# VH-VL binders against Pre-rRNA-processing protein TSR1 homolog (Tsr1), part 27

Target 1, 166 residues: Pre-rRNA-processing protein TSR1 homolog (Tsr1), of Drosophila melanogaster (Fruit fly) (q9vp47r84to249)
Amino acid sequence: APFLVCLLPMHEQIDPMSALEILKSCDSELVVENSPSGIVYINLPRFKQRFAFVTPPVGRGNELIALDYLKVCDTTLLLTTAAFGDDEIFDRWGQRIFNMMSAQGIPTPVVALMDLESINPKRRPAAKQAAQKVISKLLPEEKIMQLDTASEALNVMRRIGGQKKR
Short names: E, the ipSAE of ESMFold2; O, the ipSAE of OpenDDE; V2, 0.75 times the mean of E and O plus 0.25 times the DockQ between their complexes.

## First folded at step 11 (VH-VL; framework fv_nisevokitug)

Design a83 (from a75 with heavy chain L102M; at its last look DockQ between E and O 0.80; V2 from the best seeds 0.00; counts 0 for: pae E 2.3 > 2)
Fold by ESMFold2, look of step 11:
Structure a83 (fold): chain C 166 residues (1-166), chain A 122 residues (1-122), chain B 108 residues (1-108)
Amino acid sequence: as target 1 above (166 residues)
Amino acid sequence: QVQLVQSGAEVKKPGSSVKVSCKASGGTFRSYAISWVRQAPGQGLEWMGGIIPIFGTAYYAQKFQGRVTITADESTSTAYMELSSLRSEDTAVYYCARSGEMTDTNFAFDIWGQGTLVTVSS
Amino acid sequence: SYELTQPPSVSVAPGQTARITCGANNIGSKRVHWYQQKAGQAPVLVVSDDSDRPSGIPERISGSNSGNTATLTISRVEAGDEADYYCQVWDQSSWHYVFGTGTKVTVL
């Protein structure tokens, strides 16, 4: 069976397909297959692992549907972005779904920060530290992982694949 | 152990609609894809569309877009297919079948219902 | 419009080998599944993912897939193997499940 991963935007304006495209770039031997329902399968031979990525609908009204996705997945990749400022790491949707996720006892997720390369270079270290502070308040043991480049994508894939299967 | 049991045969008039049910028993329903496949007399198999019940969103073969509605009810472990604007050419056996889109990547139909004959005639 | 072409029929004597082909451009890059359908019955999956046998399928039924041809092989054919056989792929370029045209296997 593949390692089933939920790509969960913590901000309504994050497009999870953008994250998938970065993840697909992590290895030249990678094989991608799309299922009839739109699940994205990534076979990563060097890790001897097969991943399946699902992307729930997001935004107000989708909380129960998104929670159902979280319940069936082995792990979750929380998608955050530096693009909207330090106070928008989680928007209102992200805060609500995280609270519901925590109440359900879902395993500790992996956290990605995207779009650091899109902000003023002089501000990037501060923005990354600010994002880490937000995440540390909610997930004290989790270090954010950048997800902008192919090498960063490989690190994220390795971290996901090292999670415990449900 | 896992079984898909479909509703009984139906005779319909042209222009009407038909709704076929597919009840799963003896296993997991919500995370498997349920597809609908039909077979006209003496013809081959034709995929119509499917649904993963937990996601609630159906997907359709282009030929049937706009004519077919596929739904699932997790509380009864039942999938439904409704075909509208029936023509005599829609006379066929309609099968439900499951695949493991969330649990494997081969997308084969490993369990089939017994089939439902729908006859469209005046 | 990805199409899977099968011969309409194959006749085989008992104890011999039946080979059922499924042809399409670059089918070797796809996962091919095979179904057996006896008269008046639902299809039964006999080979998945080119060559994997589901539980309960005898080893004398096997599959292969390379280039432009997938093949279902039934060795030591028995009368009970008389059925229609269909190959099938998921084709993501057309976003469609595609079934082959079907092959009737007759045991002489």
Scores: ipSAE 0.508, ipTM 0.802, lowest interface PAE 2.3, mean pLDDT 90
Fold by OpenDDE, look of step 11:
Structure a83 (fold): chain C 166 residues (1-166), chain A 122 residues (1-122), chain B 108 residues (1-108)
Amino acid sequence: as target 1 above (166 residues)
Amino acid sequence: QVQLVQSGAEVKKPGSSVKVSCKASGGTFRSYAISWVRQAPGQGLEWMGGIIPIFGTAYYAQKFQGRVTITADESTSTAYMELSSLRSEDTAVYYCARSGEMTDTNFAFDIWGQGTLVTVSS
Amino acid sequence: SYELTQPPSVSVAPGQTARITCGANNIGSKRVHWYQQKAGQAPVLVVSDDSDRPSGIPERISGSNSGNTATLTISRVEAGDEADYYCQVWDQSSWHYVFGTGTKVTVL
């Protein structure tokens, strides 16, 4: 059975499909299949593993729907971005949904930081540190993973594949 | 044994709407996709759309986009298909069918309802 | 639109082998499923490309797929096999579940 992964933006302006495209680039031998429901399946022969990605709707009013997605998922890939500044790693949506899912339990969280390569190189270390600081307060044992390149995507896939299924 | 039981036959006037139900019993409802497939008399099978109840978002065949609404009630394990602006060519047996999209890539319909005849006539 | 073409009818004598084809461009790269529909009944899944044999389906019914043709094979045909048979795929390009045109199998 595949790892069922929920792509969950912590900012409503984050496009989860952008993250998925980066993940799809992690290996030239991977096979992608799309279901009619919008589930995206990735077979990664390199790891001898299969993944299924789902993307709940985000924004005000979609919190309960997103929580239902999490109920069936093995992993929650929390998507953050450096593009909106150090003071907006999580927006109001992100904070709200995080609080709600924390109350019911978060399926094996993995945190990814996107768009670090899009900001000024001189600010990248500080931006990453700011993101990590926010994450450390919410998930003390989690280290943020960059998700900008194919190599980084492979690391994210490896991390997910190394987790135990629910 | 998992079963899908559909509502009874319908007779409708052109321009009206019909809503067919499909109740699941004997197994999991929320995490399986329920699709609707119709068959006009003496014709083949035609996919209309589907829904995964836990997600709540339906998906439709282009032909029926804007005229069909698929919903699910998790509390009663029942899926619904509503078809509006009925025409004579909508006369058909309508089936609900289950497929497993969550845990595998098998998109076969392994369980079918018994079918609901919808007759559209003046 | 992606279309699956089947012969309209196949006749076979009892004990013989029936072969039903399903043709489409590069169908060999897709997962093809087959359904049996007896008169007045709902379709029944008889062949699933990537799963165990459906419950209650005899081993004499099998599917193969390569190139531009998928084939349903029914060996040692008996009277109870008389039915309509449909192939089916998921087509990502058109975003549709596509059924074949259907084949009526008559047991002579």
Scores: ipSAE 0.727, ipTM 0.898, lowest interface PAE 0.9, mean pLDDT 94
ESMFold2 (binder alone), look of step 11: mean pLDDT 91; pTM 0.941

Design a84 (from a75 with heavy chain D104G; at its last look DockQ between E and O 0.77; V2 from the best seeds 0.00; counts 0 for: pae E 2.8 > 2)
Fold by ESMFold2, look of step 11:
Structure a84 (fold): chain C 166 residues (1-166), chain A 122 residues (1-122), chain B 108 residues (1-108)
Amino acid sequence: as target 1 above (166 residues)
Amino acid sequence: QVQLVQSGAEVKKPGSSVKVSCKASGGTFRSYAISWVRQAPGQGLEWMGGIIPIFGTAYYAQKFQGRVTITADESTSTAYMELSSLRSEDTAVYYCARSGELTGTNFAFDIWGQGTLVTVSS
Amino acid sequence: SYELTQPPSVSVAPGQTARITCGANNIGSKRVHWYQQKAGQAPVLVVSDDSDRPSGIPERISGSNSGNTATLTISRVEAGDEADYYCQVWDQSSWHYVFGTGTKVTVL
């Protein structure tokens, strides 16, 4: 059975397909298949694992359907971005869906930070620390994982695969 | 364990529409894909589209875009297929079938309804 | 468009082996599923993922897939094996479930 993962943007401007492209780059031997409903399967022979990624619709009006995705998945990869400044790690949508997710008792997610490499190199440590500070207030035990490069994607896939199914 | 039971045969006039139901019993409904496949008399199988009920969004074969509407009602564990602007070549047996896109089974159709004959004539 | 070609019919005596082919370019890279449809009945999945048998399918029904040909093999054919057989793949390039053209197996 594949490990079912919800890719959840915490900002409406995050393109989850960009995250998928990076995740697909983590290993040259992986195999990708798209399902009829648009689920993206990634088979990683190195891990002896198969993953299935689903991407809910986001933004105002999509809260109930996004929750249904979250409830059916084994885990969630929260997608955050450094591209819009330190104060937009979650936008209004991200805050709303996170509050609903917390109220429903959905398992602790994995958190990714994208687009840090688009930031002035001198500012990257501070931007990452600011993002981590935002996440630590909501998820004290979770460390943000960068998701900009193939090697970072491999680390994210390893973290996801280590989560409990169901 | 799981059973798909479809609504009864229909006789329709050209230009009308038909809505066929597919009720699931004896298992989970919401996280399995329900597809619709038709078979004209003496012909092969043709996929029309499907839905994963928990996601609520249907997907369609290109040939049927614009004429088919697929929906699901989780409270009754029932999927529906509505085909509009019927023509005589739409005379066929319409099957619903289950596949396990979310459950880690393959995209094979592991459970089929009994079929619903739709006859289009005037 | 991706098409799965099957012979229209296969005749076989009881006790011998029926082989039903499903041909397409590079079908060996796809996962092939097989269905049996007896007269007046819904299809029944008999092989999934090229060679996996669902629960309740006898071991004498088997599948293989390599190169440009997938094959359903029915050993020790019985009268009850008389049916239409369809192969099927999911083809993401056309975004379509593709069924084979169908093979009628007649038991002599």
Scores: ipSAE 0.424, ipTM 0.781, lowest interface PAE 2.8, mean pLDDT 89
Fold by OpenDDE, look of step 11:
Structure a84 (fold): chain C 166 residues (1-166), chain A 122 residues (1-122), chain B 108 residues (1-108)
Amino acid sequence: as target 1 above (166 residues)
Amino acid sequence: QVQLVQSGAEVKKPGSSVKVSCKASGGTFRSYAISWVRQAPGQGLEWMGGIIPIFGTAYYAQKFQGRVTITADESTSTAYMELSSLRSEDTAVYYCARSGELTGTNFAFDIWGQGTLVTVSS
Amino acid sequence: SYELTQPPSVSVAPGQTARITCGANNIGSKRVHWYQQKAGQAPVLVVSDDSDRPSGIPERISGSNSGNTATLTISRVEAGDEADYYCQVWDQSSWHYVFGTGTKVTVL
């Protein structure tokens, strides 16, 4: 069975499909399959593993739906971005949904920071640190992973694939 | 032990609507996809659309887009298919069928309902 | 649209082997499933490329897939194997579950 991964933006302006495209680039030998419902399956021969990605709707009013998605997932890939500044790592949606899912339990969280390569190189270290600071308060044991390049995507896939399935 | 039980046969007039139910028992409902497949008399199988109850979003074959509505009630483990603007060519046995889409392993329909005959005649 | 083509009928004597083909462009790259439908009954999954053998399905029923042809093989055919058989795929290009045209297997 594949690792079922929920792509969950912590900012409602984050396009989870952008993250998925980066993940799809992690290896030239991977095979992608789309289901009728929009689930995206990735077979990664390099790891001898399969992944299934789901994307719940986001924004106010979609919290309960997102929580239902999480109930069936093995992993929650929390998507953050450096594009909106250090003060907007999580927006109101992100904070709300995080609080809600924390109450019921978060399926094996992985935190990814996107768009770091899009900001001024001199600010990247500080931006990453700011993101990590926010994450450390919410998930003390989690280290943020960058998700901008194919190589980074491979690392994210590797981490997910190394986790215990629910 | 898992079963899909459908509602009874329907006789409808052209232009009317029909709503067929499919109740799941003996297993998980919300995490499986339920599809609807019809079969006209003496013809083959035709996929109409489906839904994953826990997600709540239905998806449809292009042919039926705008005329079919698929829904699910998790509290009763029941899926529904409503077909509007019925025509004589809609006369068929309608099946609900389960697939393990979320498991990522099955785009096959492993469990089928018993079928519901819908007859459209003036 | 993506279409799966099957022969309309196959006749086989008891104890012999029936082979039902399902043809489509590059079907060998797809997961092909097969269903048996007896008269007046709902279809039953008999072969799945994605899962273990369905419960109650004998080992004498098997599927293969290569190139532009998928094949359902029923060895040691019995009278009870008389039915319609359908191949099926998910085609993400057309975004449809596609069934074959169906094959009536007659046991002589």
Scores: ipSAE 0.769, ipTM 0.912, lowest interface PAE 0.8, mean pLDDT 94
ESMFold2 (binder alone), look of step 11: mean pLDDT 91; pTM 0.943

Design a85 (from a75 with heavy chain G100P; at its last look DockQ between E and O 0.86; V2 from the best seeds 0.00; counts 0 for: pae E 2.2 > 2)
Fold by ESMFold2, look of step 11:
Parts: C-alpha cells; sequence; structure tokens
Structure a85 (fold): chain C 166 residues (1-166), chain A 122 residues (1-122), chain B 108 residues (1-108)
C-alpha cells in the first residue's frame, strides 16, 4: 500500500500544489497517477517507495475537514514558507490547526520550509534558524527541511518514507 | 464480510427527484470510495460520481454535474445519491460500488450493491 | 471522448475458450478491470489491474493488456459463464470512470 501523506499548509497563502510539483521533480523516473477524488500518487521505482498525497481545504471553517484528513493519513507534511518573513512561519490558520491536531494527537509530522531560495542569500541562514526556532518550540524532535530543489525534494520524500505507519 | 445494501425500487414522475441509499455492513467504510453507476434497460454501465466518506468530498461525472448530489453519513455507514429533474431517460438500475482509492491505484469496483430500479413515467 | 470498444457478442461451445476484447487507444498504459454480470444480477469483479484475479475467481478466467487491446480469456467454458462482460478503466484525461460497451457471452 502507498504511504498516505497529508499536505497541510501552515500559512493560508501557501499553495500545496506548488510543493507537490517540487516533490514530483525529485527523480526523473518517478510515476504520477491521479485518483478520481484527486489523490496524487507518486511512485519512485528506483527507490521502491510509493506515496499518496491528499490536500485538505484550508482556512477558516475548514478545521474539522482538515482534522479528518490528518486522522486517516500515515503522516503529515507541514508546509511553511520563508517568503513572508520570520514572523509568518505559521499564520493564524496554521497556529489554529496545529493547536487542534495537537489536542487530538497527530500523524508523525515532517516539516518543510519553502521559498528559502527566493530570499537574499546572506539572509537565508537567519531565516532558516528563525523557522527552526518556531518548529523546535512546537515539535522538539523535528528538524525543518528545505523544499526548493529536486535534491531537497528527494530528501523530504525519503524522510516521509522512513516514517513508521501508525 | 463487507456488503452494500441499497434501498428499494422507486417509481417517479418526470421533474421530480429520487434519493437512493447504500448501506455498508462489515468491513471498513471510511477506507474506500463509494461510486454510483447506472444501467438503463438493455444498455451498458455509466458512472455518475462518487465520494470518499471520511473526506466528505464528492465528485461527479460531467454529464451529471448540477443534477446529482452524493453524500455520506459515517455514523450509519450509508452513502446517498440524489438525482433531480428526472426525465424518462433516467429510467435505470442504479448501483453503488466500492473502490480502494485510499489504499490502491487500481481503482477497481470490488463490491457492488444489489441495484435499485428507478422508473420515471408519467 | 475516451471509449472502450468490445464486440457485442461472443458464442462459444462448452469446454472451449472465449476471448473478449476491449479496445482503445493506448489502453496498455491503463489498468483494466473486468466484470461479469449475469442476467438480473449486479456486476462481479473477475479480473483487476489487467491480470489479477480476486479471491474466489477460478483460475480459468484470466486477463491481459498491451498496446491498444485488453483481453479477458475464459478457458474450459461452462454454462454458468453465460453473462455480459464489461471492461473498465479510470481515465485521467477525461476524469471519468469508463466502462466498455459490453459483450454478451453465449454458451452454445
Amino acid sequence: as target 1 above (166 residues)
Amino acid sequence: QVQLVQSGAEVKKPGSSVKVSCKASGGTFRSYAISWVRQAPGQGLEWMGGIIPIFGTAYYAQKFQGRVTITADESTSTAYMELSSLRSEDTAVYYCARSPELTDTNFAFDIWGQGTLVTVSS
Amino acid sequence: SYELTQPPSVSVAPGQTARITCGANNIGSKRVHWYQQKAGQAPVLVVSDDSDRPSGIPERISGSNSGNTATLTISRVEAGDEADYYCQVWDQSSWHYVFGTGTKVTVL
């Protein structure tokens, strides 16, 4: 069976399809299939790994629906962005949904930071450290992973595939 | 053992609506998609749409967009299909069927309900 | 849009082999499933994923898929095999489940 992954934006302005396109770039031989309901299957034959990605609706009013996605998935890929500054790693939506999933128990999360490559190179270490500080407070065992390039996408996919199923 | 049991046959007038139920017994209701497929007399099978109950996300064949509503109630393990603005061409047997959209990419319909005959006549 | 074409009928003597084709452009790139529907009954899945046989389906029923043709093969045909047979795929380009036109198998 594929490893079922929830793509959860922690900021309302993150487009999870952008993250998915980066993940699809991780290997030249990967195979993508779409289900009738819109689940995106990614098969990495070179690494003998299979993934199914689901993307909940986000924003106000979607909290219960998003929680149902989280409950059924093997893990969650939390999507964050460097594009909006160090104080916008989680926006109001992100903080709200994280509090709810923490109260209910959550799948084993992996955390990605996008758009680090879009900021001034001299500021990137500080921006990454600021994001990591936010994540360490909430998830002490998890290190934030960059998700901007094909190589970084492969690292994220292998991290996801190395998680234990619930 | 997983079984899909549908509501009984219906006779309807043109312009009215019909709501067919599909109750799952045994097995996992949440792990699968429930689709609706109809078969007019002497004709083949026609997919209408489906739903993944745990997500509450319904999706429809283009032909039926705007006329069909598919829902699910997890507490009773029941899916519903409502078809509105009925026409004589909607006379058919309506089946519900299960597919493994969450756990597999083959998307076969492995379990079917017994079918519900809907007759639309004046 | 994407259509799966089957012969309308196939006649076969008991003990012989019936072959039911399902034709479409590049169907070999898709996963093909087959259903048996006896008169007055719901369809039953007999082959999934081109060639996989669900539990309880006899080994004499088999499937293959390559190029533009998928085939359901019923060897040592019995009277109980008389039914309508449908192929089916999920087609991403039209975002539809597509069923074949159906084949009536008559056992002589």
Scores: ipSAE 0.496, ipTM 0.812, lowest interface PAE 2.2, mean pLDDT 90
Fold by OpenDDE, look of step 11:
Structure a85 (fold): chain C 166 residues (1-166), chain A 122 residues (1-122), chain B 108 residues (1-108)
Amino acid sequence: as target 1 above (166 residues)
Amino acid sequence: QVQLVQSGAEVKKPGSSVKVSCKASGGTFRSYAISWVRQAPGQGLEWMGGIIPIFGTAYYAQKFQGRVTITADESTSTAYMELSSLRSEDTAVYYCARSPELTDTNFAFDIWGQGTLVTVSS
Amino acid sequence: SYELTQPPSVSVAPGQTARITCGANNIGSKRVHWYQQKAGQAPVLVVSDDSDRPSGIPERISGSNSGNTATLTISRVEAGDEADYYCQVWDQSSWHYVFGTGTKVTVL
C-alpha cells in the first residue's frame, strides 16, 4: 500500500499543487498516476515505495473537511512559505486547522518550507529561522524541511517513506 | 459480504428530477469511491461520476456536468445520485458501484448495486 | 474521446475457449478490467489488473493486455458463461472511466 500523504497548507494562499510539482521532480524515474477523485499516486523506484497525495480544500469553512482527510492519511505534510514574510508563516486558517487537528491527533507530521529561493538571498537565513521558530512552538521535535528544489523534494520523500504507516 | 442496495424503480416525466440512493451494508464505504454507472436498454455501460464519502467531493463525467449531483451521507452509509432535466434518453438502469481508490491504483469496480430502473416518459 | 472497441458477439461451443478482445490505442499501458453481466443482472468484476482474483471467479477466466489489444480468455466454457462482457479502463487524458462497447458471448 502507498503512503497516503495529506498536503495541508498552513496558509490559505499556498497552492498545494505547487508543492506537488516540486515533489514530482525529485527523480526522473518516478511514475505519476492520477485517480478519478484527484488523488496523485507517485511510484518512486529508487525507494521501492509508492505515495498517494491528497489535497483537502482550504480556507474558512473547510476545516472539518480537512480533518476528515487527515483521518485516513499516514502523513501530514504541512506546507509553509517564506513568500509572505516572517510574520505570516501561519495565517488564520493555518493556525485554526492546526489547533483542530492537534485536538484529534495529527498523522505523522512533516513540515516543508516553500519559496525560500524566491526571496532575497540575504534574508533567507532569517526567514528560515523565523519559520523554524514558529514550528518549534507548535511541534517541538520537528525540523522544517526546505522544498524548493528536486534534491530537497527527494529528501522530503525519503523522510515520508521512512515513517511508520498508521 | 459487503453489499450495495439501491432504491426502487422510478417513473418520471420529462423535465423533472430523480434521486437514486445507494446504501452500503455489511461494511464501510467511507474510504471507498462510489460511482454511478447507467445502462440504457440494450446498450452498454456509461460512467456518470463518483464520490469518496469521507472527502465529500464529487467528480463527474463531462457529459453530465451541471445536470447530475452526487452526494453521500456517512451517518447512513448512503450515496445519492440526482439527475435533473430528465429526457427520454435518460431512461436506463442506474448502478452504483464501489472502487478501492484510496489504497491503490486499482480503479476497478468490485461491488455493484442491483440497479435502479428510471423510466422517463410523458 | 478514448474509446474501447469490442466485437459485438462471440460464439463458442461448450468446453472450448472464448477470447474477447478490447482494442484501443496503447491500451497495453493501461490497467484493464473486465466485467461479466448476465441477463437482468448487474455487472460483476471478473478480471482486475491486480494479482488477486476476484472472489468467486473461476481460474478459467483470465485477462491479458499488450500493445493495442486487451483480451479476456474464458477456458472450458460452460453454459453459465453466457453473458455480456465489458472491458474498462481509467483514461487520465479525458478524465473518464471508459467501458468497452460490450461483447455478447453465446454458448452453442
Scores: ipSAE 0.845, ipTM 0.930, lowest interface PAE 0.7, mean pLDDT 94
ESMFold2 (binder alone), look of step 11: mean pLDDT 90; pTM 0.937

## First folded at step 12 (VH-VL; framework fv_nisevokitug)

Design a86 (from a82 with light chain K30Y; at its last look DockQ between E and O 0.70; V2 from the best seeds 0.67)
Fold by ESMFold2, look of step 12:
Structure a86 (fold): chain C 166 residues (1-166), chain A 122 residues (1-122), chain B 108 residues (1-108)
Amino acid sequence: as target 1 above (166 residues)
Amino acid sequence: QVQLVQSGAEVKKPGSSVKVSCKASGGTFRSYAISWVRQAPGQGLEWMGGIIPIFKTAYYAQKFQGRVTITADESTSTAYMELSSLRSEDTAVYYCARSGELTDTNFAFDIWGQGTLVTVSS
Amino acid sequence: SYELTQPPSVSVAPGQTARITCGANNIGSYRVHWYQQKAGQAPVLVVSDDSDRPSGIPERISGSNSGNTATLTISRVEAGDEADYYCQVWDQSSWHYVFGTGTKVTVL
């Protein structure tokens, strides 16, 4: 059975397919397969593991459906972005769905920060630190992981694959 | 352990619609894919579309896009297929069938309903 | 579109071996599933993922898949094996479940 992962944007402007394309780049030998329902399966021989990625609808009106995705997945990859500044790590949607996740006791997620490579190199350490500060208030034990490059994607895949199955 | 039980046979006139039900019992419903497959008399099997009930989004074979609607009701563990604008070549046995898209990646149909004969005659 | 071609019929004497082919270009790269359908009944999965047998399917029914041909093999054929047999793949390039044309197995 594959390790089932929910790709959840914490900002409505994040396209989860962009994250998925970066994850697919983590190894030249990986095999990708699409299911009839649109689930993306990645076989990563390096880890001897299969992953399945699902992407819920996001935004107002989709909260209950997104929560159902979270409940069936083994883990969740929370997607955040540096592109909109430190005060937009979670937007209003992200705050709502995170509060619902917390209330339902959904397992601790992995947190990714995208688009750090798109900002001024001198500002990147400070931007990452600011994003980590936001995340630490909500998830004190979780270190935010960059997701812009193939090598960073491999680290994220390793972290996901190390989670406990439900 | 899971069984799929379908609604009874129907006779329809051209231009009307039909809605067939598929009730799952004896196991988990919400996280398995339910597909609809039809078989005209003396002919082979033809996939129409499916749904994973918890995700609530149906997907369709191109041939049936716009004529078929697939839904699921988790509270009753029942999937539905509605085919509109019926014509005589829609006369077939309609099956629901389960696959484990979230539990296995081979996408085989491991459990089938008993079938529902829909006859369209003028 | 991607088509799975099967012989229309196969006749076999009891106790002998029936082989049902499913042909398509590069079918060996697909996961092939096989269904048995007796007259007036729903299909039953007899082989999944080329060669895996679901619980309750006897060892005398087996499958293989390589190159341009997948094969369902029924050893020591019994009268109860008389049925239609269909191969099937999921084809993501056409986004369609493709069923084979079907093979009627007759036990003489």
Scores: ipSAE 0.590, ipTM 0.825, lowest interface PAE 1.6, mean pLDDT 90
Fold by OpenDDE, look of step 12:
Structure a86 (fold): chain C 166 residues (1-166), chain A 122 residues (1-122), chain B 108 residues (1-108)
Amino acid sequence: as target 1 above (166 residues)
Amino acid sequence: QVQLVQSGAEVKKPGSSVKVSCKASGGTFRSYAISWVRQAPGQGLEWMGGIIPIFKTAYYAQKFQGRVTITADESTSTAYMELSSLRSEDTAVYYCARSGELTDTNFAFDIWGQGTLVTVSS
Amino acid sequence: SYELTQPPSVSVAPGQTARITCGANNIGSYRVHWYQQKAGQAPVLVVSDDSDRPSGIPERISGSNSGNTATLTISRVEAGDEADYYCQVWDQSSWHYVFGTGTKVTVL
């Protein structure tokens, strides 16, 4: 059975499909299949693993629906971005849904940082550190993973594939 | 044994709406996709859309966008298809059908309801 | 739009083999499913994913798919095989389930 992965934006302006495109680039031999329901299946022969990606609706009013997604999925990939500044790693939606996740006892997610390469190179280290600081407050043992390149995508896939299924 | 049982035949006037139900029994409901397929008299099969109950998000064929609403009630294991602005050409047998589970890539319809005849006439 | 073309009818004598074709451009790259629909009944899945046979379906029913043609084969045809048969694919390009035009199989 594939790993069912929930792509969860922690900011309403994050396009989860952008993250998925980066993930799709991680290996030239991967096979993608789009289901009628919108679930995206990825077979990654390199790891001898299959993945199924889902994206819940986000924003005010969609919290409970999103939680249903999270409960069904084997793992959750939290999507963050460096593009909106250090003060907007999580927006109000992200903070709210995260609190709800914690309250529901959902397993520790993988955290990805996107768009780091879109900012001034001189500011990238500081931006990454700022994002990590936010994540560390919420998940003390968790290290943020960059998700801008194919290589980074492969690392994210590796980490997800290494997790225990529910 | 998994079964899909649909509501009874409907007779409707043009411009009205119809809501057909599809109740699942004998197996898991919330993690399987339920689609609706119709068949006009003497014609072929036409896919309308579907839903995965647990996600509460429906998907539709372009032809029916804006006129069909597919929903699901997990508590009763029942899927619904509502078609509005009915026309004579909507006269057909409407089927619900089950396809793959969340982790399945089999998109075939393996279980079908018995069908519901909807007749639209003035 | 992606279209699946089937012959309108196929006639076959008992004990013979019926072949129902489903034609479309590069249909061999798709996963083709087949349904049997007897008069007054709902469709029944008889072949999935080109050649997989669901439980309860007799071995004399088989499917193949290559190039521009998928084929449903019914060997040793019986009177009970008289029905309409539909091929089907999921077309992700148009985001539609596409059904064939249907084939009426008559057992002589």
Scores: ipSAE 0.741, ipTM 0.903, lowest interface PAE 0.9, mean pLDDT 94
ESMFold2 (binder alone), look of step 12: mean pLDDT 91; pTM 0.941

